# Ledger of designs, part 6: VHH binders against Uncharacterized protein P37

Target 1, 216 residues: Uncharacterized protein P37, of Formosa agariphila (t2kn95)
Amino acid sequence: CDLEPQEKFRFDPEVDPQFTFGSMTTWEWLQTNPNDEFGFMIEAIKQTGLQDMYNSKTETYTFFLMKDPNWTNNGPGFFSREFNLKNTADRDPKEVFEDPAVDLDIVRNYLLYLTLPIYVDQGPDHLKTLDLPYTFETLSEDVNNQIMTIARDWNYVMQINDSPDLPTGNLGKINVPVGYHNYIFSNGNSVAHIFGLNNNGKMARRYKFGEPKMDF

## First folded at step 24 (VHH; from q2 with S105T)

Design y2
Fold by OpenDDE, fold request of step 26:
Structure y2 (fold): chain B 216 residues (1-216), chain A 124 residues (1-124)
Amino acid sequence: as target 1 above (216 residues)
Amino acid sequence: EVQLVESGGGVVQPGGSLRLSCAASGFTFSRFALYWYRQAAGIERELIASIYRGGSTNYVDSVKGRFTISRDNSENTMYLQMNSLRAEDTGLYYCAATYKIKYGTDTITFKDYWGQGTLVTVSS
């Protein structure tokens, strides 16, 4: 059952929504809000040649998508800090990526860091014990950025890189909350979670397409 | 540990007032819809008042105009102000907190927490 994007969902004072996009890839979904929220990420994916990965219907991935202010169109702080860019608030994504100071290899590895080659939702399959960080290998080619830790807290919200033993490289520690969980894509082939400002967090039941019972 | 603890129950005469409290701990209170239930002797438990995440409220007809449900997210506490109490209001009052998610057209209870109840007796 495909649902509307969370941003379009009307507030319900009693329930939080679960969003699934069975016939849609993560790449396709990202393009539903290119101008306001994911413009830089979309451009980053294009410029780094990772579009096929985000658009895959066969390979299983967990994607962490950036709706964090560091990647928004109001002047993404990531690019300003990483590449010492000026006036990023006045530049559109395409213009920023045309800047010779932008290193696409760094951007590529950042996106790859935000990608796991396995399916990890809020369920207990990979996060069995609550409040315990589990270590995952990322797809990053940077040896300093190949590990991500994920803990499912007492309220089942994913806590990313909240581990004292996390090795981090030049990209620094990603320390933003997962605000939205379990966006299911490609008939359950991949799942995405969204980094963003705290907004009570969103939880959804784990399910596979074709299965009659949802689980968590 | 998740806890819901009701308080404020007791014996009161008809026409009297009571204020129940439900103190919550061990979960993110603001994310939950909150409810008061009551169960009279020999009768099935019934939902009497609801307060949702956004602060909207709902009441069953039998308590409308007499009972007021409220919440304080900063204190993780829900309240039930009961005025003009009647004999038929006698029962064990339970507070509940639920977190529901919507999947398609279905509403699913993800979390469901209950208190142990507080006794309200309205008797002359």
Scores: ipSAE 0.014, ipTM 0.236, lowest interface PAE 8.6, mean pLDDT 82
Fold by OpenDDE, look of step 24:
Structure y2 (fold): chain B 216 residues (1-216), chain A 124 residues (1-124)
Amino acid sequence: as target 1 above (216 residues)
Amino acid sequence: EVQLVESGGGVVQPGGSLRLSCAASGFTFSRFALYWYRQAAGIERELIASIYRGGSTNYVDSVKGRFTISRDNSENTMYLQMNSLRAEDTGLYYCAATYKIKYGTDTITFKDYWGQGTLVTVSS
């Protein structure tokens, strides 16, 4: 019964929505965009010892870089909920990680959850059907973090954990909007996808390699 | 209709072996983590073995080294090889399939399917 919808909603963008950053690794790019957008993620990667993974040119990974309130400096985010930290937006990422309440294993596990052990791009071979969840295994060894589903719409908004198996009553938890997916960092067999914030349903196509900040 | 059907239970002597099977239908088997539970008389049901989507496994200490969980996604079947069985292994064995997703720091169970169980009796 799912075959018919799959055929009808084939993804066919008018223009290429993806910007490739050449041979720059995910880690290298992150260094050029720290501050309010990726400061916490950068520090998280450092503190958890995952730098080599994000800098790998030989391994096959798909990284999700989350530009959302959970991981940006301006949001209450992951640390507030998980570790009951206050005023994280006003604190330096390094300082936050010095807090004894922060469990690095939990942080590491979440980063691994945001990483797939396979190459997944927005090209013709992946995520071909719109509004359809594709299921992936994450790098996490935690049973609670081993499954990720990804869907996309015509405006290249990506939804995480979008599944037809989810109860309809949990709107906020059924489809986790992570924003626009416009940028790809490809180094070897690894790719990174940047999830931007919602931009009123329009993809921010004006941004290219070398832009000081990303706005989705 | 979703179904999980266990089989392979029976009576065996201590030190013996059994192989349980769980045949699944009605859902996308490969998307689910799979579990074996057991329930002894008068005791709460306990998780004894897990096999995740990628094939990684986990066991409770009491069965480590003796039991092996495996899955065949092409056949929609999960197995539990039980070796060196003990009297304390006696109980009703259930298979389960669970689909979980993460929302922030929360884990949500979307689906949780259970079989009816198969009885394993270890007795001299």
Scores: ipSAE 0.013, ipTM 0.236, lowest interface PAE 8.6, mean pLDDT 77
Fold by ESMFold2, fold request of step 26:
Structure y2 (fold): chain B 216 residues (1-216), chain A 124 residues (1-124)
Amino acid sequence: as target 1 above (216 residues)
Amino acid sequence: EVQLVESGGGVVQPGGSLRLSCAASGFTFSRFALYWYRQAAGIERELIASIYRGGSTNYVDSVKGRFTISRDNSENTMYLQMNSLRAEDTGLYYCAATYKIKYGTDTITFKDYWGQGTLVTVSS
C-alpha cells in the first residue's frame, strides 16, 4: 500500500461537531425541510429524478446541499448565474423549475456536481489542516464541471474550489461554515455538507454548465 | 455496505489455467483503481496486478505474460485470467479497490476496500 506522508498530523474530532440521523436518508431529512430552507433543493431533486440517489441506504456518497438563497439570490444564485433568471425567491419552486429558461439537464448535472462517489467528512482520517487542496472527481457529466477541490482551515471551515490549480470551467468558490458539515445519514453510508450563503470570489475563466468543451 | 467478493479459486495442476472474479457492491466501481494481491503461506501480501480507471495495467515480473487483469464496469466485476500456473503461484488471492485523489500536487489513496480472498493451489 501507499505510505501517507501526513501520518504524524492528527485532527482532534472533539471540537468538530457531527450530526447523526441513524438510518434516515439524506432525502428523508431534506423532505422535513428544516427551517424552511430547502424548498428549491427538494424540487430540484424531484424535477431531475435523482430521488433514488439521495435516498440510497447502501451506496456511499457525499452530498453538498444548497439552501434556498444559493438557488435564488440575484447575481450569485444558481438561477441567475446559469439561466439569467432573477427574482425567483418568492416564486413557487415548482413554477421556477418549469420556467422555459430553466434547462433541467443542466440542473441534473449541477446536482451530480454536488455529489461525490466517496464518503468525505472532517474526521481525523480524511481532511487535514495543511491548507492544501484535496481534488475530487464529482458525478457530474458536464464537460467543463467535473472536479471539486476541498481544503479545510484550522477553524474547520471547508473551502470548496478555493485552489489556484482548478481547471477552467469549474463552479466558483464556496465554503461550508462550522456547524454546516458532517450531517451523517444512512447509518454512516452517506454524509452531507451545507453550503454557506457567501461567495468569496470568482474564477477568471469559469464557464456555465452546458457550455461547449474547453479546448486547451 | 461495501463488499468485494472473490471467486474462482481451486486446485489446478502445474501448467493449468484458472479465472478469478471479484464482484463489487456498495460503491461507484468505475471510479476506483483495482488490484489483485497474492499471499503465500507465511509471507506478506504481494501486489501482482493493477488495472486503472482508464484501462491501463501493470504486472509484477513474475506474472507478466501469464496473467491478465481486466474489468467490466457494467457488471461491477474485475477478473484475473491466470495461465501457465506454477507451484509458486499457490496462495490466497485478494482483490482490492482504491480511490486515488490529489492532495496538493501529490497523489494519495483516500480510501481502499479489500476482499476476503480466494485460495489457489497449484500442485500435482
Scores: ipSAE 0.350, ipTM 0.707, lowest interface PAE 2.9, mean pLDDT 82
Fold by OpenDDE, fold request of step 26:
Order: structure tokens, then C-alpha cells, then sequence
Structure y2 (fold): chain B 216 residues (1-216), chain A 124 residues (1-124)
């Protein structure tokens, strides 16, 4: 009923499932484009030909979904960092991806890096101990960029690549807020986590069990 | 070069206060859990205070309510505020920084750094 439940609902971050969408796939959900905040994510998937991965009903994945500000100059933008593109927030996603300066192989590997071949939710199954980074293999085709570390801090906030030394070429710390909510797809086969600010520049709100509302 | 340098130790009377500092360099300070240890004469080194990456703290009972551990990631410095000092608090105080990760079922200490220590003497 709510496309951004973390703004309205309190929850126990140790309880799963939090938000299940039944048989719906991550790709199908993305196409609904809640609040029109995943335009670049959708286009990235299309341009790189990774729709089948995001639309899988049988395979198990963990997806990190990046809201538009993570792609554009409205935030720590992927395009600014990787391709030195300016004013991408004012451009159509399709136009940006078709820019000659954009290397789609880099985009593909970025999406693959943001994908784990196992199910990792924000709970004790894979992230049992707080303030401890767990190491995961990514689907990246870059041999120097195939590991991701994930931790939940003492406030249950997910921290990505918060390690002092990663292999050369690694994307490094993904320093964007991650919502508490597990978005569960394909009847529990896959889970997604959402990164980034809202398009209106406001911080996403999170709820911790027994605590007042907090921003990312 | 990785360095941890303790400072602030000295001689103080019972009931007095000291503030220890641990200045770090040569590594990403904010990604480490930090600890204060102390070693009294003839006694094994003991962990007395911890501050984790998320800012949460833990204390041994003997210092709880009297000592406060804190960190400033912008300055790469950890602190130990020691109040209501007792003779039993006398010892060499060490700071440590540790980074652990879990790979599969294994817990790995990736980095482990130690200072040289600073002497605290509580005496009348």
C-alpha cells in the first residue's frame, strides 16, 4: 500500500520479512518507479541488458537499488564521478546513458557489483554481529572489484565497504544512506535494499524499534 | 607509517582526574574499533574500555561511572576521561585499534595496532 513504508511504519529491524511483494520481481517493482525516483536505475538496467537478472523469479539475489540522486549531480553522482558529466539531474536518463562519454561496461560492472548471488537481508542470518563487517562476493566482472563488505552498526544502519584496505580498483565505501527495510521479491528468493536521498532532496526517514523517527 | 601515541599520563592524587589521549595516524581511524587497556605492576594487561565504530561504548565494572571513553574521527584521536581516580588505577595505559571482518564462518583480524603506553600513577 505504501511505496515508501519507512516514512510511515515502525518496525523491528531484526524481524523478517519486512516488506514482501509476493511473486513480483525486482524489475517489475522498479517499473512502477515509486515516486519517480528510479529513472536512472531502470535505464541503467536496460542499457546494460541486465533485465533478466533483475526479473529473475528462480535465482537468488541481493540487489542494491540506487535512487536517482546517487546517479546524478543532486548527490554523490555516479556519472559525475565516473564520467565527469555535469547537470545530469536535469537530463533524461536515456539521454545521459547514450552520451558518448559514458562507458556502458563500467555501468554494467557497477550494477553487477551492486548484486550479490546470495540472500542477505538486514537481519541476523548473515549479519548477526553488529559493528562487524562481513565479506561477500559480488557479480562484478572486474577482478579487482568483486568483493563487498557489509556491516550493521549499533544503530542497525547498513554500512557498505567500510574497510580500511580493499583491493586496488575496488569501488570503496558506498557512503550513502541505506534504508532499514528489506524489500523482498520473487516469493522470498531475492531481497533489495534502497540507497539514496529522495528526489526532492529530503533525507529518507527510518524507524528503529522502540525509538522515535530518525533520518538516514 | 601507522602510529598510535598515548599522552596525558602522570601523577595524580586519589580523587583526582586525568584525561588520556591516543593520537592515530597512518590508517583509516574511523573504521576501527578502539580500546583502552591498562597493566598494573605484577598483573596481566586488562581491557578497561571500548568504543566501537558506531560510537557505542563498554566498560569493565571497576571503571564504570568514573571513566569515559570517546573518539573524534575528524581528529583521529581517542580519549579516556578518568575521574575519581583510585590507587588501584595506577598502571601503564595502552590504546589499541582493531579491525575485524568475517569471511564466511571465519572471523579475521585484519588490522591490529597498539600504542607504547602512558603511565598513570595515583598516589597520596
Amino acid sequence: as target 1 above (216 residues)
Amino acid sequence: EVQLVESGGGVVQPGGSLRLSCAASGFTFSRFALYWYRQAAGIERELIASIYRGGSTNYVDSVKGRFTISRDNSENTMYLQMNSLRAEDTGLYYCAATYKIKYGTDTITFKDYWGQGTLVTVSS
Scores: ipSAE 0.013, ipTM 0.294, lowest interface PAE 7.9, mean pLDDT 84
Fold by ESMFold2, fold request of step 26:
Formats: sequence, C-alpha cells, structure tokens
Structure y2 (fold): chain B 216 residues (1-216), chain A 124 residues (1-124)
Amino acid sequence: as target 1 above (216 residues)
Amino acid sequence: EVQLVESGGGVVQPGGSLRLSCAASGFTFSRFALYWYRQAAGIERELIASIYRGGSTNYVDSVKGRFTISRDNSENTMYLQMNSLRAEDTGLYYCAATYKIKYGTDTITFKDYWGQGTLVTVSS
C-alpha cells in the first residue's frame, strides 16, 4: 500500500496522520512490498521464522520497520554495521541473508529488538513530554541488548536510542528518526513505524555493567 | 482484542476454599504485572494481591496467609487460591494487568487492562 508523504503541519502538529488497514496484518501489508522498498525486511522475517509474530491478528505489538536502504547502505546500514558486509543494495535479498558473513541469530534478535510488546503510537497520549526519554524493554532475547529508548524531538518525530544516558560511539547516542508514523494493523492491535532517511537503528546496551534487568 | 476473563466464582461456606482463574489473550502476558482486586457491594474496588513478571508477590494484610496469587505464562492464566474464606470476602473479583516502563529514572504505568469480574459469595 503506497502512500503519499505525510504532512507534518496539520491542525494538531503533535500527531502524524494515522494510516489504518482494517484487519490486514503487518506481514500481509509488508508482502505487498509498497513502493518496492521492503524486499530485505520481508526476507529477514522469512529467514528468521518470525512471520507469525508480524502476522498476528490478536496480539498487541509495536513494530519498527526498515526500508531497503536501512539494511543495505554502506556505513550506516544494518549489514555494514553488524557484519561489515557492504555493497548489498544490488544483490538479491535471499542471497545476502545466505552470505556466510550474516549471522541469522543476530538478524532474528534485531527484529525482536525492533518489536515492543505494547501499543506505542506517535502522539501526546503515549509519549507526553520531550524532556526525558521513555525506556522500553523490547522482545529481544539477548540479555545485553533488550532496552530501547524513545523520545520525540521538537518536530514530534520519534527518535530511537537518542538518550544522554547511553554511551557514545558504537553503543548508544545514535539518532534514529522514524520517517513515517502510525501504520495501524490487525484492527488496531498493532502499530508500525517506518524508519526514514539513511539513519539506522542500533541495539542499545545497558548503560553500566551489572545494571539489573527491568523487573516490574 | 485484549481480553481478561475471570472464572471460578461461586457460593461457598465460611472456612471454605475457591480457586479463581483469569484467562488472558491479545497481549504478551509474560511482560505484564498482574493483580487481583475485590469489590464488595457499595464499596470502592481494593487491590488484594499482585504478582510481578519476575514472580514476586504482594498481598494486602486482610488476605495475607489465606490467599495465594500465581501465574502460568505458558497458559496465559493467572490464579487466586482463596482459603479460609470469611463473609467479608464476599464481592466481585477482578483481574488486571499492567505494563510498566521507565520515564527517565522513574517507573510508570504505561497501560492497564481489566476483566469484568467474577462473583464470590461466602454465606451459610
């Protein structure tokens, strides 16, 4: 489903337009491959066996989705950052994920890292202020890479892992803007947000060695 | 669609036992803290037992030692074992689930879900 770029200057600037898809799941939508931009995301889900999660009609999730450049760009892209694997943009996605440099357990945990077990839309009701980060535990199974920090910038764009509490460099303090917010699937059980531009998400680690896992 | 459905209520004599169940669907059950609340006629709903995602529990003094909260994440079900029941335990019993996050360094409730309740009557 191809949509025109969203307007950021509506009569309520704190909330991006919502795009609703009825009973369609995130997986069903992705498989239409809108604008031919999700070939690598589709293949990542297939190769890691996570289709049922993205295809749930009843479970509540927030998904962060990556377009092909988020995977393939030399330098900031997932394959470059995680595997030092470059020049992947012109290759068939299946061929890339089967490359010996690619560790599918890392791919799987990255997809789980980009998934929250709760509905979080872009809007004032869930992310009410701009002055402190909101810290979520993701579905990642890697005890050292479970935490995602979300904030809204002054344009109300969701920024992932842009927090002063995270170390700089290869760990933390990497701005990851969401480009398109509020794609609503599965009759409102799930919402997806799509990364924009060339910035790429990075798994966050605990700020300090020995920091306890969240337990509420 | 998120659902919490209580069951196991009924009529029981003082000193008797009941086991309540709360069946959950539509959310990642293991990532939520879970609660039982009780509401007697004409009175505000009161929290009586909590069980957190790590398995630790908390009870209000009036039920401590008599009630046991538990959860089974593989069945998406929470339980309340109620022993040594008293007339004052009569009421509607609700299950609830909360998802908690950090805001800065503070723990806050991000979302909660509620069941519709199951009636427990303790009478001769």
Scores: ipSAE 0.423, ipTM 0.762, lowest interface PAE 2.0, mean pLDDT 80

Design y2
Fold by ESMFold2, fold request of step 26:
Structure y2 (fold): chain B 216 residues (1-216), chain A 124 residues (1-124)
Amino acid sequence: as target 1 above (216 residues)
Amino acid sequence: EVQLVESGGGVVQPGGSLRLSCAASGFTFSRFALYWYRQAAGIERELIASIYRGGSTNYVDSVKGRFTISRDNSENTMYLQMNSLRAEDTGLYYCAATYKIKYGTDTITFKDYWGQGTLVTVSS
C-alpha cells in the first residue's frame, strides 16, 4: 500500500468512536497492516484460503481480528496454546505457518470460529442487556467449537465466551477481551472487532480445536 | 458497586472560593464524559459544566470565567474550582458521568450515573 494507514482515532468528546471505511473490505484494510500489528492475521488468512470471506462486499459478517501478540505470546497466544509452538514473535509469519507443528485445518477453523454470519456491533440490537451472554452460531465446522457467546460488561466491552452454558469442549472464555469495537467495512455489510493485548485472568475450560469431545 | 461521591461543599462568603471533588469507583472513569449540575431551591437541575473524555470543556454563560472543571483519570476524580462565588450560586451540586456511542449518525446513551450532591451556600 502506498497510502497512510486508514486507522485514525477521531475523538468525539461524548461518544466512543465508530470507525467507518466506506466500500473498503476487511481484507483490504488488513492488508494495509495498520501499525504493523496484523502480519500473522494476514498470513493466516492467506495460508487457509479465506481471503474471499474477508473480502466480501455483499455477505454480512462479524469478524473478530487478532493482533500479532494474540498469535505469538508464549502461553496465552494461539501458537503456544494450539501447537505448543513458542518463541514465534520475531519469526517471519510465513515461516511460522509452514512449521510442521502448525495444523492449517485448525488455523482455518479458528478463523471461521471468529466469524459470525450476522452483523453484531457494540450497540443494543443483539446485546441489549448488559452482563448477559447472548449465543451466536459461528462459521466453524469443528464439532466441538460451533457456538460463541458475547456479553457486554458494565463498561460495554464485549466479553467472548464468558458463559457457563457453553457445550463441553467448546472454546472457553477468551482471556483477552475485545479492545477495539465497531470497525465498519463493505458499506456496512461487515463489522470487525479487534482483540486487546492484556490478559484478564485464566481461561475457563479450554480445549484445542480438533480435540475429541470430552464427556467427563 | 458504582459510586459517584461529591465533596467540598460548604458555606462561603460572597466573592469566596470552593473546590468540589467527585470521586468515582466501580467503572472505567476515563471512558466517560463528566458533568457538574446545579440545583437551586425550586428549580430543575441545570448543567453548568462538562468535560469530555478527550479533555475539552464547556460551560454555561453564568459560570464562564469563574468556574473551572477538570479531571484526573489516574485518581478517578473530577473537580470543579469555583471562584468569585455569588448568592445565585447557592444550591446542591451533582456530578454525573455518561458513556455514549455513535451508531451511524445516532447517539445512544449506554450508561448514566449520578452522585447524591454536595451543598454550596453563599451567604453573609
Scores: ipSAE 0.000, ipTM 0.188, lowest interface PAE 12.2, mean pLDDT 78

## First folded at step 25 (VHH; from x5 with T107V)

Design xf
Fold by ESMFold2, fold request of step 26:
Parts: C-alpha cells; structure tokens; sequence
Structure xf (fold): chain B 216 residues (1-216), chain A 124 residues (1-124)
C-alpha cells in the first residue's frame, strides 16, 4: 500500500501547510466569510467596485486582507484613523460605509494600497535575506501612500512597512503573523496574507512632521 | 533578539535528579518543535529528547523512562526532568528549536535556534 509513508508525510503536524484553494478566487473565499471575520472587508470591496480585481482567475496579485477589528477598533482601526468614526463594530457594514464620514475614494485607494501586482509569498524568492525589507510598489493612486516594504524577520513573521525610509502619510508598521500568510488562490495566480491584530489591529499612517500625535 | 537560555545544571550524585529549564524569547514559541541535546567531552552532540507542537515526545533509548521533556507555551519555557542520573549523563545540555514549513512541494527548515548550554555533572 502506497498510502502509509505518503499519508504520514502529507499530515506531518510539525510542518505548517500551505493554504491552497485550487481554482477558488480570493473574492469567492472572502464571501464565505471565514470565522465571521471579514464582513467589513467584503463590504469595502463591494462599495468600491473592486470585485473583479479580487475575483481574477488570470492576473497575478498579492493581497493583504484586513479582519473586522482592523476596520472597526476604536482608536487604531481604519475607520477611527481615517475618518474619526468610532463604535462601528456592531453596525451593519453597509450602514458604516454609507455613513457621511466615510470617503469611499479613500477606502478604494486603501484597498489598492493593500494589493501588489506581483506574486509575493512568504518564502525566499522575493524575500531572500531575512530581516531585510524589500520594497514594492502597490496599486495605490495616493501619492503619499504607494510603497510597501516587506521583510521576513528571524521569527518568519512578515513585517510590513518596518523601514525608516517610508514617506509621511504612508501606512505605518503592521505584521502578518506566522500561520496567517500564503493563502493561495486562483490556481496559484494570487496569494493573500492576513494582517495580525497586534497593536489592536493598528491601521495608522506615519505621522506628519510637526503635527501633534492624536491620542484617544 | 532571539534567546534560548538553559538553566538548572549542576553537580549531582548518581541516582539523583535535576530539572533543566530552557527559557525562550524573541520568537513564536508555540510554532516550534523543541529539543534537548547533550554533549560529553570529545563526543558530537546527541539528540536526547524532542517535544513537538502537538505535545508528542520522543526520547533516545538511553534516557527513555528516566527523562521527561515538557513545554509550557504560555511561559515560553521547555523543561527536562532528569531522574535516576548516571555518570554517563554527564555533559553539556543544549536546548534547540526548529521551525519548518511546506514551501512548494518540499518541507524546509527556515530556522534552527540553539542555547549556549548548561553543564550537568554526575559524580560521587
């Protein structure tokens, strides 16, 4: 029987699996709303008209995905940081994105910022040297928030934007913990990474020189 | 900065007991398989005990039944309880940690971490 050694190798509990989903697209996966954690991400994509990007079966993308606390946490979350809009966690996502405080052009550019037009997984191909940030241009049209740096640290955490060279207004430091990277979609055309909730899901931009730090 | 720091070594009589600790910092401890190695003078390092992410353990025959490896992921610490010590157990004891992932069709080790060792001497 061929299964004994192959089955043990396939189910080695000491090896983190690649999360691969065959022909399923990132958009199709998101719509299953795994663990009920992506309601705001789903609605952001709908409200900005970016479904076709996340649903591509042929184009190469790297996506960074925000969980609901990255959107809704008071203070560090996207709505607080970008729009000073709080207490959104228990609201219907559609109602929140329709709130007059929300500028959908800013939301759209953030989703584009979280998208690279190249395939970058957590491996040695693009990120060969550990603890060294590599620079990528995102799809963002916001002149102050177009660059993403990605490093694999010595713990194999993806450290995003941990570089002193990033301009004012660029998204600040955030990470992708071990086990949250390399969600492979569209038969290998796309890969997704899920942001961690360290620092309460902080989605802050770098502070401008001379402006006071906002504390809530 | 990654640290693996062994402690608990010392001088004991044959038949005695020691408990070694390996305190870890600077990495995601729960994702790593953990190991104790020992090295006697003039001999290459020998793996003596392993504890995996799911808690399963393996031991070399010479320590089986006498040594117990354990881990506490909430305290980022691995332990080695050594009972019924023998003169042949004398040596420098190292803790080690490895992280392995599937990359493409292969399994690779991305990182090996090592402690500096703690000395165990079993003598009359």
Amino acid sequence: as target 1 above (216 residues)
Amino acid sequence: EVQLVESGGGVVQPGGSLRLSCAASGFTFSRFALYWYRQAAGIERELIASIYRGGSTNYVDSVKGRFTISRDNSENTMYLQMNSLRAEDTGLYYCAATYRIKYGTEVITFKDYWGQGTLVTVSS
Scores: ipSAE 0.005, ipTM 0.288, lowest interface PAE 10.3, mean pLDDT 81
Fold by OpenDDE, look of step 25:
Structure xf (fold): chain B 216 residues (1-216), chain A 124 residues (1-124)
Amino acid sequence: as target 1 above (216 residues)
Amino acid sequence: EVQLVESGGGVVQPGGSLRLSCAASGFTFSRFALYWYRQAAGIERELIASIYRGGSTNYVDSVKGRFTISRDNSENTMYLQMNSLRAEDTGLYYCAATYRIKYGTEVITFKDYWGQGTLVTVSS
């Protein structure tokens, strides 16, 4: 007997999972983040010329955002993985992106990979079945890096590219959990998710939810 | 080589407890949903507990409140704590690891691994 994951559940969240910024774009939000934890993301967008995409009020996107540690950490960090740069956490983002070792085309494609041309939030509308990876096509222009898989659990945590069989190239698998937040921008036109830090297989759960009840 | 090895089965009196383990090797354990099945004599194998990659769990009604499924990704091991055991819980218990993916409307199973089972006998 091979059973599929359950499709319908009732949730009892302890915290409001929706954060709506109706008059704000993802780009604007990134710049106003009180923790100043998206310096590299902001600079990446500027350096690659993708500002208009992140600042769009009319187009529909799902953005995956990377905090500074995801850029700079050794090993899994973007700069370490792609360009073998070390100690970037101690450097100014602008200075790092201007480093001759950094290929802005690779950075651009990475940002495009982290962008879906459709609306996908952490709820059951697009990810109906629990713990089932859904495949999405990204905006990446690299044929080896065009597929992203997203699975959710009853705590609305997303698992991105957590697949043994995902056909990925240089960007590889982004096995990092996304905590429940659903940042919605431009009156619902776009949604952004923030990658957590991969803490040795431990999932970062931002919000707590009650035990899910199956609704058949 | 992929292996799932169940352990912890045995004979227990009604009302007793057992803890089953499923040790996995040969594949990326953390990427799989995990399941406990059981098969009583003359009855089809049934799914009794599930723990997904993210740690979410599900149970069949007959074991709710009595059984607890858990996983330790660092040890590549899944567990089933069984309390308040009943005679009807007697059977061969199997662990399974499955990876499925959805392309559009189609669900595809890429990997499906099974253990050999461990026998649980609840008898007075």
Scores: ipSAE 0.035, ipTM 0.484, lowest interface PAE 2.5, mean pLDDT 82
Fold by OpenDDE, fold request of step 26:
Structure xf (fold): chain B 216 residues (1-216), chain A 124 residues (1-124)
Amino acid sequence: as target 1 above (216 residues)
Amino acid sequence: EVQLVESGGGVVQPGGSLRLSCAASGFTFSRFALYWYRQAAGIERELIASIYRGGSTNYVDSVKGRFTISRDNSENTMYLQMNSLRAEDTGLYYCAATYRIKYGTEVITFKDYWGQGTLVTVSS
C-alpha cells in the first residue's frame, strides 16, 4: 500500500546521547577508543573497503559496532560461525582477514547488515513502545538477510533480532543485546551502538517480513 | 546535510511534456521510498506518484497513463516524466523520501525528507 508520509510519524532524535563526539567520525573513534577492543572491526572495515562509510561526515547512519569478542569467540563469534575458524582471538586481525578461509564479501555484508540508513538512538522518541520490535531494513545486500528488529526494554536496552518472528529453533539464541548506546558522531550525523562482551552478533538470516524485498 | 532538490519545472502548453528531477544527497537513497506531491493554488497538497524501494509504483488516478515515476539509485535521483499535460496539472511539485519500517504488522514512516518544490505551469 502507498502510505503517505506523515509528519506525526517523524522520529527525530531528542534524547541525550550517552556519549558525544561532535568532531569525530565513527571511523576515527574506532581507532582511538580507549578500550582498544575494536581491532577486528577496524580491520574488517579496511579489508572490505567500507572505510568511507564509517568515516562519512555527510551521510546519516546508525552503526552497530562489534567488539573483538563478537568476532573471535569460539562458537558464537563471527569467524567461528561463518568460517569455522577457531582461536582467532589469538591471531592478528589482519592475518585473520587474509586467511583464505575468510570470504570478504561475507564480511562486507556483515558490516552492511550492521548499518542502518537512518538515525536510530535508543531513546523513547525512536523506540517508543517497550519490548515491541521495530523492523528495519539494513544496508545488507543479502536478500535473505536484510532485516533487523530492534526493541528496547524498560531500561532502554536495545534488543536486536529478538522478535518472535525471528525464531531460532534448535540453533540457539539469535538476539543480541546492545551493551552501550548512543555514541553520537559528526555533530549528530550518525549514531553508533556497541554490542557487549560475549554477544554472538548473529545476523537475522533467512528472515523476512511482508514482501521478500520489503518493497514498501 | 540531507537535501532534496527538485528541478525541471517551467511553463508548458497543454498537451506538452516535462520531466522533473529530484536530486538527493545526505542519505542512503536506495533504502527510501520516493514520492511526488503537488499543490495547486487553493488546493491541498496531494500525493500523485510513489516508487518504493523495490521499484513498485503507484499513481493517483488523475495522472495514470500520463505520468511516470522512476528512480536511479546510482545517481540518487528520482524522476517524473509528465506527458499530455493539462491545465489542472499546474502547481508546485514536491519530492519526498521516506524510510519506512514495520511496527508489528503495520508499515509506518520512520523518517521523511522533503524538497522545496518546483513550479509547473500549464497554460496556453
Scores: ipSAE 0.785, ipTM 0.903, lowest interface PAE 0.6, mean pLDDT 87
Fold by ESMFold2, last read:
Structure xf (fold): chain B 216 residues (1-216), chain A 124 residues (1-124)
Amino acid sequence: as target 1 above (216 residues)
Amino acid sequence: EVQLVESGGGVVQPGGSLRLSCAASGFTFSRFALYWYRQAAGIERELIASIYRGGSTNYVDSVKGRFTISRDNSENTMYLQMNSLRAEDTGLYYCAATYRIKYGTEVITFKDYWGQGTLVTVSS
């Protein structure tokens, strides 16, 4: 006879729901390997020595995380083409990354490129407008690929590098949309966003990571 | 947790010197512009010195030639060397850090962080 309390979900069209994980770090969460989807991400972090960054309890970061298909999908315009990963289907990621043809400095700089040294979520206080992109300098050390722009599309999904203002030769529009936003770690010091899987589009022209800087 | 912690304040005679420190943690210090502000009793905070990512500095006229701002990115610490102190330099000194980005074509402050302040008293 008791009426159960009902929580009505109030959908705010400006934001995705926020998911909080208390004191858990992004690295700790990744290592639980949710849905068995992060084997390549975990191994890439290990092989490039970036564990301390993803495991920081005190530093402020925004991470963009890749699921296994983001690493292994070989269509034109996917990040994973630059990793030169071979024989990846149903293979142990460690074995794949140990191939001498894989340049771990390139993998490392892509991970750093997907990391911002500032907290950026898709919440009401940060990315509020649909009009103009925000331009961030990533942690990438690659001379041609240091800049990321973020804007929200009509569905309030983060759109990465959809801007004519990117430096010439920088990584262009990323046609893999962010599929999950606002995974909050390290007691609010860090936030992660996770790429979706449904994108066959091409990126804009770019230099490969690791190429020398060229004047235009 | 992001922290900016000032130290080095105290009581000093006119003409004396102090060195303030601002220790930072919880963010990528080298990517921020850094500032010292001063607040005298009953007055709004005033910017007195700035140091940018590339090391360039700016000062208000009242402290030029007397104060020197510096940063040590390896120690995540900013400094203010204050020489030839005057009674009008008395106040609460705050450090601040800003992350500046482009929004469209304009440069904006995307995030700022503030310390709690350290008291400097210049008194005979």
Scores: ipSAE 0.428, ipTM 0.752, lowest interface PAE 2.0, mean pLDDT 81
Fold by ESMFold2, look of step 25:
Structure xf (fold): chain B 216 residues (1-216), chain A 124 residues (1-124)
Amino acid sequence: as target 1 above (216 residues)
Amino acid sequence: EVQLVESGGGVVQPGGSLRLSCAASGFTFSRFALYWYRQAAGIERELIASIYRGGSTNYVDSVKGRFTISRDNSENTMYLQMNSLRAEDTGLYYCAATYRIKYGTEVITFKDYWGQGTLVTVSS
């Protein structure tokens, strides 16, 4: 008999199951590096000094997490298109982020952009309809990139920034939907959602993080 | 664990003053709109003062000019300065916090949090 963890049962096929991790924080979970797919996320958090946010036991957050292909220039990674990350194949993520050409202030604000100061899961209690987007202010400090919209499709899959309600210059549609929803950490104080790897179209053209305030 | 804890209530003579505090924890305080509500015995809870994320305020007519709401985001604390107190101000005072978002173009309350109340008695 195997000692491998048993897969969780799914109770509602229209909504992803909840994955609970007790008192474990998002940061503690990430550092286990499940399936070896979070090396870039872990290192980005370290290099930008955001560990305390992801490790909070008491503050309420929603995190959107990126797997390594979402970061790298060899896969479906919106960061590679925005940050010009180079030579990422089979490299230690620490060496990639220590490259002086990588602007860690932009990386930091992108991580903050992917963080909401409120608990939002993919259950019926928080996002109750399929027809209009919900518009949140993220923790981003970038003057042009502070707004995230969340909509759910027919299968309640979260779509990020697929909305006409975004300010001009804000980050546009993220053309990778959430692939895994409802990872619950810190005894329910925080929830994480993990981007999938299936690119669903082309990004709308937007200005990058770090641009001066745009007047419209 | 989200908490809102009121303090500063007590017994005061008519014309007196009190300062209420609402200490917050477990959420990003600066991203929430904040409110004071009052409930007299046997009646519904009434919104009396609001302070929004940008610092703008609103008051019901019965407290305008007498009550001042304020917030200190660095201390995660909201205040209500109550001057010229009257017998009609007697009641339980609750703090509340809301996270407001847009649904489509409509501004809605996505989540709210409530304190347990602090008693203010204006006695002769």
Scores: ipSAE 0.430, ipTM 0.772, lowest interface PAE 2.3, mean pLDDT 82

